# VH-VL binders against q9y8t7, part 56

Target 1, 261 residues: q9y8t7
Amino acid sequence: MRDSFLQKAIASAKDRTSLLEEIAGNCSPKPGRPSLSSSIREWVYRVGGAVIAEYKRCSPSAGAISTLDPVSYVQATRDASAAYSVLTEPNWFCGSIELIPYFARYKPVLAKDFIVSETQIRIAACMGASAALLIMEALTPRELQELAAAASRYGVEVLVETPDASHAVEASRLAPGSIIGVNSRDLKTLRVDYEAMLREVSKAREQLPGEVILVAESGIDSPDKALKAFKAGAQAILVGTAFMKNPQLREKILAELLQIP
Below, E stands for the ipSAE of ESMFold2; O stands for the ipSAE of OpenDDE; V2 stands for 0.75 times the mean of E and O plus 0.25 times the DockQ between their complexes.

## First folded at step 21 (VH-VL; framework fv_zagotenemab)

Design q2 (at its last look DockQ between E and O 0.75; V2 from the best seeds 0.73)
Fold by ESMFold2, look of step 21:
Structure q2 (fold): chain C 261 residues (1-261), chain A 123 residues (1-123), chain B 112 residues (1-112)
Amino acid sequence: as target 1 above (261 residues)
Amino acid sequence: EVQLVQSGAEVKKPGESLKISCKGSGYSFTDYWIEWVRQMPGKGLEWMGEIDPDDDYTKYEKNFKGQVTISADKSISTAYLQWSSLKASDTAMYYCARGTYWDESPEYAFDIWGQGTLVTVSS
Amino acid sequence: EIVLTQSPGTLSLSPGERATLSCRSSQSLEFDSGNTYLHWYQQKPGQAPRLLIYKVSNRFSGIPDRFSGSGSGTDFTLTISRLEPEDFAVYYCMQGYHYPLTFGGGTKVEIK
């Protein structure tokens, strides 16, 4: 029997949270953090879709990846990005909470980690994050509700990452007002199922109120895939590996957004 | 002595049910995926789906979902591929294979294959 | 779904010759900066496939060093430096990362 990657990541997050509570003290969220949802809606109105550009230095399967420093990354991407998703998980993604300020001065930041404690949400907001990721598969329904309520108290929006339309609808009920993500990555296998994600985004769009923001996550590495995700009903896409590896592909994806009817 | 041994060839009529087996030995059966691959006569290889025998988590290729059932009995280190109603178009060789994980070499590859089960469906 | 297109469909060669088999993916198979889960299998007549090469260029255990793999992005190659009589078989590429897992259509290497 082997432990899943998700199980290992949750255990690590619990350990890291204990240390963060000792070191960070009682910091308070930075004032004037911009709204992730408002930025997404502005891009949807103006262009027909929004891009959340992910900053990731490592992955579980690949280890270190070639990347730009944060300043160079922002310079290359800010004019085409509604927001940044910043990996803060240190062990498999080589992230850090300290990366947040480099992005937050330019765009809303989603703190992307395995969040299991409201301390993680508070500290991300102290560093300037506008939103925090909650992974539905990592949390009980009660834990999801409690963390979303805590985020609201800190003035932090939530993106709830879900595997399918059924969970997307449930997440919207459990955490009203949250941004809802549909992830093409299977958290058990770490494989990507882009076609399933398209189907589930479409199903979720049909079942959710129009004002709920849907984000399509993972496996979007071409303009065609980006366009299909928007046509399926996503208001935003989260693009990590494509943006980190290929500047020309990044520019092509962003140019294709201007062509969406 | 890592091996996968499949059940013997089957000759069936359309509409009949069938369950073929794949027994693993020489390794920890629940530590690896079992993959199912179809090869129609004179054709290439098609991935059908997979199962984690530890918790029965399954994943199907879209055209096989609802057409076959993949299952496992970890107490006897055996995976199964099952039809409730065979069609003539199900005539093919069916392989099981051992699938590896993202963190174990050869990552995401099929490193051990069963000998195959020939299924013939004709009137 | 990712389509893997193998060429040629048939490669007629003599023992001792070099075989070069192509596999082209409908999209890049680069996963993060360090991994491409493109694998090669050999299937002899009447036998199950066997793994030859995994992750583009890594020879599986027990595979002779005359087999090598290369490529990146969308274009991949299996090379057999000097064909032996037992190498006349069908060769398949497979990608193991994107659902559904897909195989190429195969290249038959046959004796001329």
Scores: ipSAE 0.634, ipTM 0.839, lowest interface PAE 1.6, mean pLDDT 89
Fold by OpenDDE, look of step 21:
Structure q2 (fold): chain C 261 residues (1-261), chain A 123 residues (1-123), chain B 112 residues (1-112)
Amino acid sequence: as target 1 above (261 residues)
Amino acid sequence: EVQLVQSGAEVKKPGESLKISCKGSGYSFTDYWIEWVRQMPGKGLEWMGEIDPDDDYTKYEKNFKGQVTISADKSISTAYLQWSSLKASDTAMYYCARGTYWDESPEYAFDIWGQGTLVTVSS
Amino acid sequence: EIVLTQSPGTLSLSPGERATLSCRSSQSLEFDSGNTYLHWYQQKPGQAPRLLIYKVSNRFSGIPDRFSGSGSGTDFTLTISRLEPEDFAVYYCMQGYHYPLTFGGGTKVEIK
């Protein structure tokens, strides 16, 4: 039997747990971290949408995406981004938890990893993360609830990544107050379904309470696609590979947003 | 030898149900996806959907979603495409193919094809 | 969906001639750096398709070197340097990264 990418990623995360526990014993969550949700809302108010710029050096399908260092990336994206998403998964994404402190100096940081333990959330908080990613498809409902509760104890917001509107609604129930993301990427195949994401974002927006922040994740590589996501009902978009390849794309997206009456 | 062998040609009437099969051999059946492709007479190739035989995970093209069902029985290395109620417009050649994964070469391609199953639906 | 447009619809050539087939995508297929999941398939009359070229320019196992692929972004080309009698077939491009997976309309290479 062949494991899916998600299965492999989860297994990898579990394997890293022992190492993380050693680190966790020596850290305490940092107070006063900026709010991801607040930042998103501010940008929505100001320009009609928020962009979460993702720093991702590698991907399973692409290998190395870009050699762009964090400094150069921030310089190119800082003025037009509401937050940073930082990949901390080391095996597939060439990420590191050590990247979080740098990005956290500038914007709220979403620690993006395959989180399967409270220890991961604690460490993210210690590093200065404002939020942590919980992948619904990687967790049981109980696990999701427990991890969301743990995040709350550490003052970390939660972005729950979901595959569709129905899961989005469920996620909002299981993790009240969480930011909800809809991912265009199939975590089993790693293929992208942008159109499906749009449909699901729209459906989710119709069903979720108005105060719930909805994020369209991945699959956005043009201003047009960004706008469509916002029109579909997303308050924020998370853009990774496209920004790594062309950080100036953010400015183009912003320009388009500003033209929306 | 790695191969996909499909069931034989079918002649059906509108309203009838049909289930055609695709059997893999020469490889670990659960390590690859099975893709279904339709080719209407004299027309091009159309992707219908896919299945991971390991856990029965499926994806459909929107026009085929709800119109057909893709399934698999990994115990006999066989994938299926079925209709609950055939239409004349379902007349076509149907191919199954082995879909490669993101971490394999070739990536995201159909590297092995079945010989096709001709389905004719007429009153 | 990503629409792949192949041209010409039909290409009439003689054995020994060079064939150039085009596949244009409605959007860039440069999804990740260095990886473009655009493939070419050959389908001979009365037969199932077979994989010819994968990821723009890689010949699949057993494919003669007279077949080559090139391109980037939205424009892709399949070239047959010297047509052999067995090369007269329909050729399809396909993208395998975005759902739904899509094929081009095909180019028929026929004998002049």
Scores: ipSAE 0.824, ipTM 0.919, lowest interface PAE 0.5, mean pLDDT 94
ESMFold2 (binder alone), look of step 21: mean pLDDT 92; pTM 0.950

Design q3 (at its last look DockQ between E and O 0.84; V2 from the best seeds 0.79)
Fold by OpenDDE, look of step 22:
Structure q3 (fold): chain C 261 residues (1-261), chain A 123 residues (1-123), chain B 112 residues (1-112)
Amino acid sequence: as target 1 above (261 residues)
Amino acid sequence: EVQLVQSGAEVKKPGESLKISCKGSGYSFTDYWIEWVRQMPGKGLEWMGEIDPDDDYTKYEKNFKGQVTISADKSISTAYLQWSSLKASDTAMYYCARGTYWDSSPEYAFDIWGQGTLVTVSS
Amino acid sequence: EIVLTQSPGTLSLSPGERATLSCRSEQSLEFDSGNTYLHWYQQKPGQAPRLLIYKVSNRFSGIPDRFSGSGSGTDFTLTISRLEPEDFAVYYCMQGYHYPLTFGGGTKVEIK
């Protein structure tokens, strides 16, 4: 028997709770953070799609992805991004919750971690995060509901990451008002299935209410793949590794979007 | 010695069901995936799907989804590939292989192969 | 799916000669930072495939040093520096990161 990555990540998150509490202290989230959903909708209206640029320095399978610093990253991506996704998981992704304040100066920030406690959401909010990631496969339905409710109390939006259309629909019911993401990455194997993601995005879009924001997560490394995701029904795409390696890709994606009648 | 041993050759008729096996030994069976690969006569290798024997998680190539079923019995370190209704076009050599994980060495490779099971389907 | 194209389809050579096999991907196989999960397999007549090279250039255990792999991005090469009689076989490249996992069409190295 071998623990899955997800199990390890969850365990790690639980172990980090004390440290996070120390960092945050008695912080109380302040209102006035920009809305991730509003930003996405604005970009959809203006250009037909939104890009969430993810700052990720490491990955479990690859180790270090890029040494690109946050300043250089923002300079390269700011004008063509609706929001930033910031990895805060330190062990596998070389992330830090302390990165959130910097990115939050420029765009709505999605705090991306393996969130298993209300404390993580509170701290992210205190750091300036507009939204927090909830991974459906990492949580029971009850946990998802409770964490989504907690996020709401702190004025934090929720992006629920799901593996397929059926889970996307369920997520929308469990966490009303949440942004729904479909992940191209198989969390069991950590392999990427872009085509499956596209199919599931399409299915999800057919089943979800029109007001639900649908995000295609990961697996996008070209303008063509980005466009296909939008055509499949995603309002936004989350791009990580590709942007870390080539931040200018965001501009190319935007250029392609602008050509769509 | 680490090895995968597959069941013997099968001669079947169209419409018949079939279940072939792949038994692992010499290693912790649940620490690796089992991959199934088809090789039609005189053709190349085709990935069919995989299973994690630990929790029976499966992934299929789209053309094989619904056409075959991959399963495992970890208590006897055995994986299975089965058809509910064989077709003549299912005639091929079928290999099982040990699939390594993302944190294994080598990563994401098939490092051990069974000897193959020849399946012949003819009227 | 990621299509891997191998060339040539058949390579006719004599023992002692150098063999160069190509595997080309329709898209970059530069996956997560620095890791390219492009592998090479050898299948001798009447036998199951065996792993030769993993992650572009790493020889698997027990593989002779006359086998080497190289490449990046979309172009990969398997080289056999001096062919031995036992090296005449079919060679497949495979990518193991994107679903569905895919093999190249194979290159048959046959004796001239």
Scores: ipSAE 0.860, ipTM 0.931, lowest interface PAE 0.5, mean pLDDT 94
Fold by ESMFold2, look of step 21:
Structure q3 (fold): chain C 261 residues (1-261), chain A 123 residues (1-123), chain B 112 residues (1-112)
Amino acid sequence: as target 1 above (261 residues)
Amino acid sequence: EVQLVQSGAEVKKPGESLKISCKGSGYSFTDYWIEWVRQMPGKGLEWMGEIDPDDDYTKYEKNFKGQVTISADKSISTAYLQWSSLKASDTAMYYCARGTYWDSSPEYAFDIWGQGTLVTVSS
Amino acid sequence: EIVLTQSPGTLSLSPGERATLSCRSEQSLEFDSGNTYLHWYQQKPGQAPRLLIYKVSNRFSGIPDRFSGSGSGTDFTLTISRLEPEDFAVYYCMQGYHYPLTFGGGTKVEIK
């Protein structure tokens, strides 16, 4: 009887896409966008793990999170970050596609939205994004394959967000070469399950080739949680609200990573 | 009047199956989660799991997963807690409660509780 | 799993006295900006629990104003400003945001 948050977000994304097709014209992807996967691998080689810093002004449950502007956020985070995740969803996350250029000049950018159309991928690349988020729970297997193929045509990497190891393995088969995320947030209830995420990352690591990049998402708000995610087999972590709220966390996570020989 | 009414007390032997019920009335049953809570004799409250009656989406606490089944029949506004093979350690009071969502006050709280079902499993 | 520790285990007080009940979390419950899904329930002998306070300090509908909640981060308090005879019960805190949902061990408020 009620629409889930995910159902509402998908419906909104479909409406936004029809407007984007009308307004944005036929822009071309920017050339020379850096590789998200390469940046992650470089950080893993140098310090044993990578941090994707997320810029997120609002969330569904909290509303406004922070007044920190994009320039100030970049200044605080660029030296410790492999990449940026930039929310472009306007209704619940207060994001915009127009935010991408502010970040893309410094680091690879993951365009984070509810992507349902290749138009969204093309326009994100026009703005300078290196990668786009595909949410497995929002897409049929065929839709995932088609959108991943479209991303490849535009020179855009994909991060496929999944709820568990079974879906992570399937996503790797459906979208070969993609970065795979395991999300601690239940997209139906919006609750987090950090322990389940650790178990599912570990299971996914065991079943996937070592070359597949695993990203642990949501619920990482301390250096201890960051280290546990890396120990479970994640090569990168995605940290949003904690960085928006607590600048000391940025320094503490880096310090913990540097302790690993 | 918003209510959750649970089935009556049960006395069972180890190895028997059991299905207890929680019937909602006075509200749109599929607009809320149903939560299950165990209270062992003389002990506190333990969350067991939950179900969305609209689509049967279910979450379990890890130690109850595989030990019990949570289900619902939305056509009669009823949720169920079921054991395929009871153990003496299942002796407890079992409550159902109505859970709210992120966009409805009181957010993520249990605002209406059933009266409880006492399950006694003889040794 | 987020462990909630309530103290004291038992509070022995007289009607008219102020009761102060503590709930402490091993980790911060400030996951989202300003939202803390820490709730308080009352359970009288032989009865189901009932919701008193949600999100730290919000009194649920029909709950007398002698009940109040406060706290942040890891430390939370339920206060009953002037105990009535019907307030002698067990009180539980609960966090409702992180799976698995967890309750504190309870504080029994009893007649001295």
Scores: ipSAE 0.705, ipTM 0.875, lowest interface PAE 1.3, mean pLDDT 90
ESMFold2 (binder alone), look of step 21: mean pLDDT 93; pTM 0.955
OpenDDE, look of step 21: ipSAE 0.843; ipTM 0.925
ESMFold2, look of step 22: ipSAE 0.672; ipTM 0.861
ESMFold2 (binder alone), look of step 22: mean pLDDT 91; pTM 0.948

Design q4 (at its last fold request DockQ between E and O 0.80; V2 from the best seeds 0.84)
Fold by OpenDDE, fold request of step 24:
Structure q4 (fold): chain C 261 residues (1-261), chain A 123 residues (1-123), chain B 112 residues (1-112)
Amino acid sequence: as target 1 above (261 residues)
Amino acid sequence: EVQLVQSGAEVKKPGESLKISCKGSGYSFTDYWIEWVRQMPGKGLEWMGEIDPDDDYTKYEKNFKGQVTISADKSISTAYLQWSSLKASDTAMYYCARGTYWDSSPEYAFDIWGQGTLVTVSS
Amino acid sequence: EIVLTQSPGTLSLSPGERATLSCRSSQSFEFDEGYTYLHWYQQKPGQAPRLLIYKVSNRFSGIPDRFSGSGSGTDFTLTISRLEPEDFAVYYCMQGYHYPLTFGGGTKVEIK
């Protein structure tokens, strides 16, 4: 009887399709966008890990997180970030697809929304996004495959967000070449389970081919937690709320990485 | 009146199975979580796990995962905690509680508690 | 996991006195997304716990105004301004945001 958050978010995403079409018009994806995967690999090579800095102004459980504007955020984070994750969902996260172009001037951009249609991917690409988020728990296997294929046609990389190692493995099979993420956020309760994420990241790393980029998503609010995620097998970490509230955290994480022989 | 009523005290031997119940009334059973909390004799409260009675989604504390099973029957507004093989160390008071969602008031709290079920396991 | 440490373990006071209970978290809630979901529960002898304070400082329904909560980051406090005979019980803090959900060890408020 009670609709879950995911159900509501998906329904909202479907309802926004017409608005997205209005915003983008007859746009076509622009060529020459930087690669998210390449940037992550470069940072892994250089310092042992990559940080994806997420710009998120609101969340369902918290409401408003921060009033930090995009300019100030980029100034604080660009030197220690491999990429930006930009929330484009407007109702729960106070995001907008119109945020993408600005961030895209500086780093590869991951467009984060509840993506349920090809239109969302196309428009994100038109705005300059390098990658798009697909949430495995929000999609059927068929939908995941279709959306991943669509992304490929537009030259958009895909990050598939998964709840655990088994789903991570399945995601890699359903969407070959995709970046795989393991989420610390329980999408049912919206609580955080950092320890579970670490365990699942480790398990996923053991099972996934070496060329698959593994991302630890959210739940990281300290350099220690960041390092543990890297040690668990993640090539990149996605940090949201902590960076919004404490932009200096990015420098601390980088400093710790640089100390690792 | 909103309340959770638990089944009566149990006296068991090691190796026996047990299933205790928690019945909700006075509210929509599927709009809240059911939380299970253990309290060993003279000790504090320990969160065991939770269930969404609407779709049977469960979450366990790692030490209780595989040791107990949490289930629910929403048709009769009842949640269950069960053991396949009891140990003496399972002797404790077990509480069920109503867990609230992130968008409820109060948020992420246990606002209603059952009266508890005392489980005694002794040879 | 987040460890909540309560102090003191036992607090011996007389009716009418002020009680101050502490709950310290092993990690700061400062960088959580929004509210601090730190709650206080009261458990009287032979009874089930009941919700007392939610989200640090909000009294639950039916809770007398002599109970108050405060704190931020890692340090939280439950205050009973004037102890009544019925207030002698064990008090637990609990965080409800990070898995696993965790309780403090409890503070027993006993009559001197």
Scores: ipSAE 0.918, ipTM 0.959, lowest interface PAE 0.4, mean pLDDT 95
Fold by ESMFold2, look of step 22:
Structure q4 (fold): chain C 261 residues (1-261), chain A 123 residues (1-123), chain B 112 residues (1-112)
Amino acid sequence: as target 1 above (261 residues)
Amino acid sequence: EVQLVQSGAEVKKPGESLKISCKGSGYSFTDYWIEWVRQMPGKGLEWMGEIDPDDDYTKYEKNFKGQVTISADKSISTAYLQWSSLKASDTAMYYCARGTYWDSSPEYAFDIWGQGTLVTVSS
Amino acid sequence: EIVLTQSPGTLSLSPGERATLSCRSSQSFEFDEGYTYLHWYQQKPGQAPRLLIYKVSNRFSGIPDRFSGSGSGTDFTLTISRLEPEDFAVYYCMQGYHYPLTFGGGTKVEIK
C-alpha cells in the first residue's frame, strides 16, 4: 500500500533468489555466449542503429499484453534485431529464466529482471544470457558496484538502467564499461515521458565518452519515435510492448534506418 | 464522505506570496496522489503537477516547474500549492484532485475533486 | 506532449436528444502498455469537474447509464443517449498515462 511498484518488485526478487539457488545449484555460465555490446556496435556500423527486441508477455499496469509464444515472437523479430531483452520476472511480467535459451540460440540476450543478487546474474548466464539488467533506482551505489563486479567475474555484460542524464553519468562511473540505458518510464508511477527521455539521452551523450553505448528504453512505438531516439544520441533502442502487439513495427523501423546513409 | 476541501478564495497583488491548501478526509491520504489543475477565466483545464504525499515525490508540467511549489504534510492530510511571487497571469481557479494509478480503479483518472480555490491577482 | 482535440466546440441541443462528443489524440494509444487511459469529465457552471468515464468506456460509480464512451487508437467518443436538463455542461477528455497529463479543450453542451 505504501510500497511503490519498485519496492514490491525488489522484495519479490529477494524472495525468488532462494528458489533460484535451490533449482540452479552450482551451475556454470554457458560457454560461447555472444557479446551484447559487440552486436550493438555491429548494427550501428552497418545500419546506423541497433534494435533490442523485448519479449514481455505481461506488464504491471494491465496484466496480459500478448499471448504470443517465444517461438512465434522469434520468427517475427529475429531478422534485423541486434539482441533480445527477455523478461525473467514472473509476477508482473509473466517471465521466467527458462525463457532465456529460446532466444539465446539466435541473438545475445539481456536478462531483464529486478536483480538484487549475484546469484541471479550467474543463473541467467547458466541459461545463456549475455548481459544482465541493473536498475540504478533499485540499488545503492555500493550494491551497483558489487553487482557489476560480480557480472564481470561471470563474463556477463551489464546494462544499467537510469532515469536521466545525471544518473547515467554516475552509473558509468560506478560501473565502468557498462551499457547505459535511459528509461522513459517512471518506475514509481509507471507513466511514460518520451520527450524527457529524448532530452536526457541527448544530455547523456554530451557528457559521456563516445565509446559508451546508450540505449533508449520504453515508449518507442513508431518509426518516428525510434528515429528521434537515434538522432538524440542512442546507439540502440529497446522496444517491448509495441513489438509484442505489432511485429511489423520492427521492419518499419529498419526501413527508416536503411534510408539514412 | 471521501472529500477534498480547499482553502478559501484569495485576492492578492503582484509580487506577493501565497500558499493554498487541499485537505483530504474519509480515506487514507497517503494511499493516493494529489493532482493540481489550473483553469484560467473562461478557459479549459490544465494539469500543473502531482505529489505522492507519502514520500513527497513530485512531478511538474514543464511550464509550472520553478513557477510553483507542490508540497504535502501527511500528518494533517493536506497538500499545498505555493507561489513565491504572484503574477497577474496567475489569476485562475485552482483545483486539487485525487489521483489513482495502475493498480487502483479508476486507473490514472482523477476520481475526487476539491471545490476549487479562486486566486485573483491584480493591482 | 499529447494534444487532445475536442469537437465540436459547442453543441446546441434540446433535452431528450442524443449528444455525440468527439476527442481526437495527436498520437495513438493502441500500443501503450496496459489499457487506454482516456477519461471523460463533466463540469457544470461554477462547479468542479467530475469523472464520468474512465479508460475509454468504463462508467464511473454513480454515473447514469445514458453516458457511454467508445473509441480506440486516436478517436474517442462520449455519447449521452438522451439529454437531461442537468446534462448541459462542458465536457473534457483527458489522457492520464503520458507525461505531461493533458486535457482536451472541452465541448460545451448547451440548450438550443
Scores: ipSAE 0.792, ipTM 0.896, lowest interface PAE 0.8, mean pLDDT 91
ESMFold2, look of step 21: ipSAE 0.770; ipTM 0.890
ESMFold2 (binder alone), look of step 21: mean pLDDT 92; pTM 0.952
OpenDDE, look of step 21: ipSAE 0.867; ipTM 0.935
ESMFold2 (binder alone), look of step 22: mean pLDDT 93; pTM 0.952
OpenDDE, look of step 22: ipSAE 0.870; ipTM 0.936
ESMFold2, fold request of step 24: ipSAE 0.788, 0.705, 0.773; ipTM 0.895, 0.877, 0.889
ESMFold2 (binder alone), fold request of step 24: mean pLDDT 92, 93, 92; pTM 0.950, 0.953, 0.950
OpenDDE, fold request of step 24: ipSAE 0.916, 0.916; ipTM 0.959, 0.959

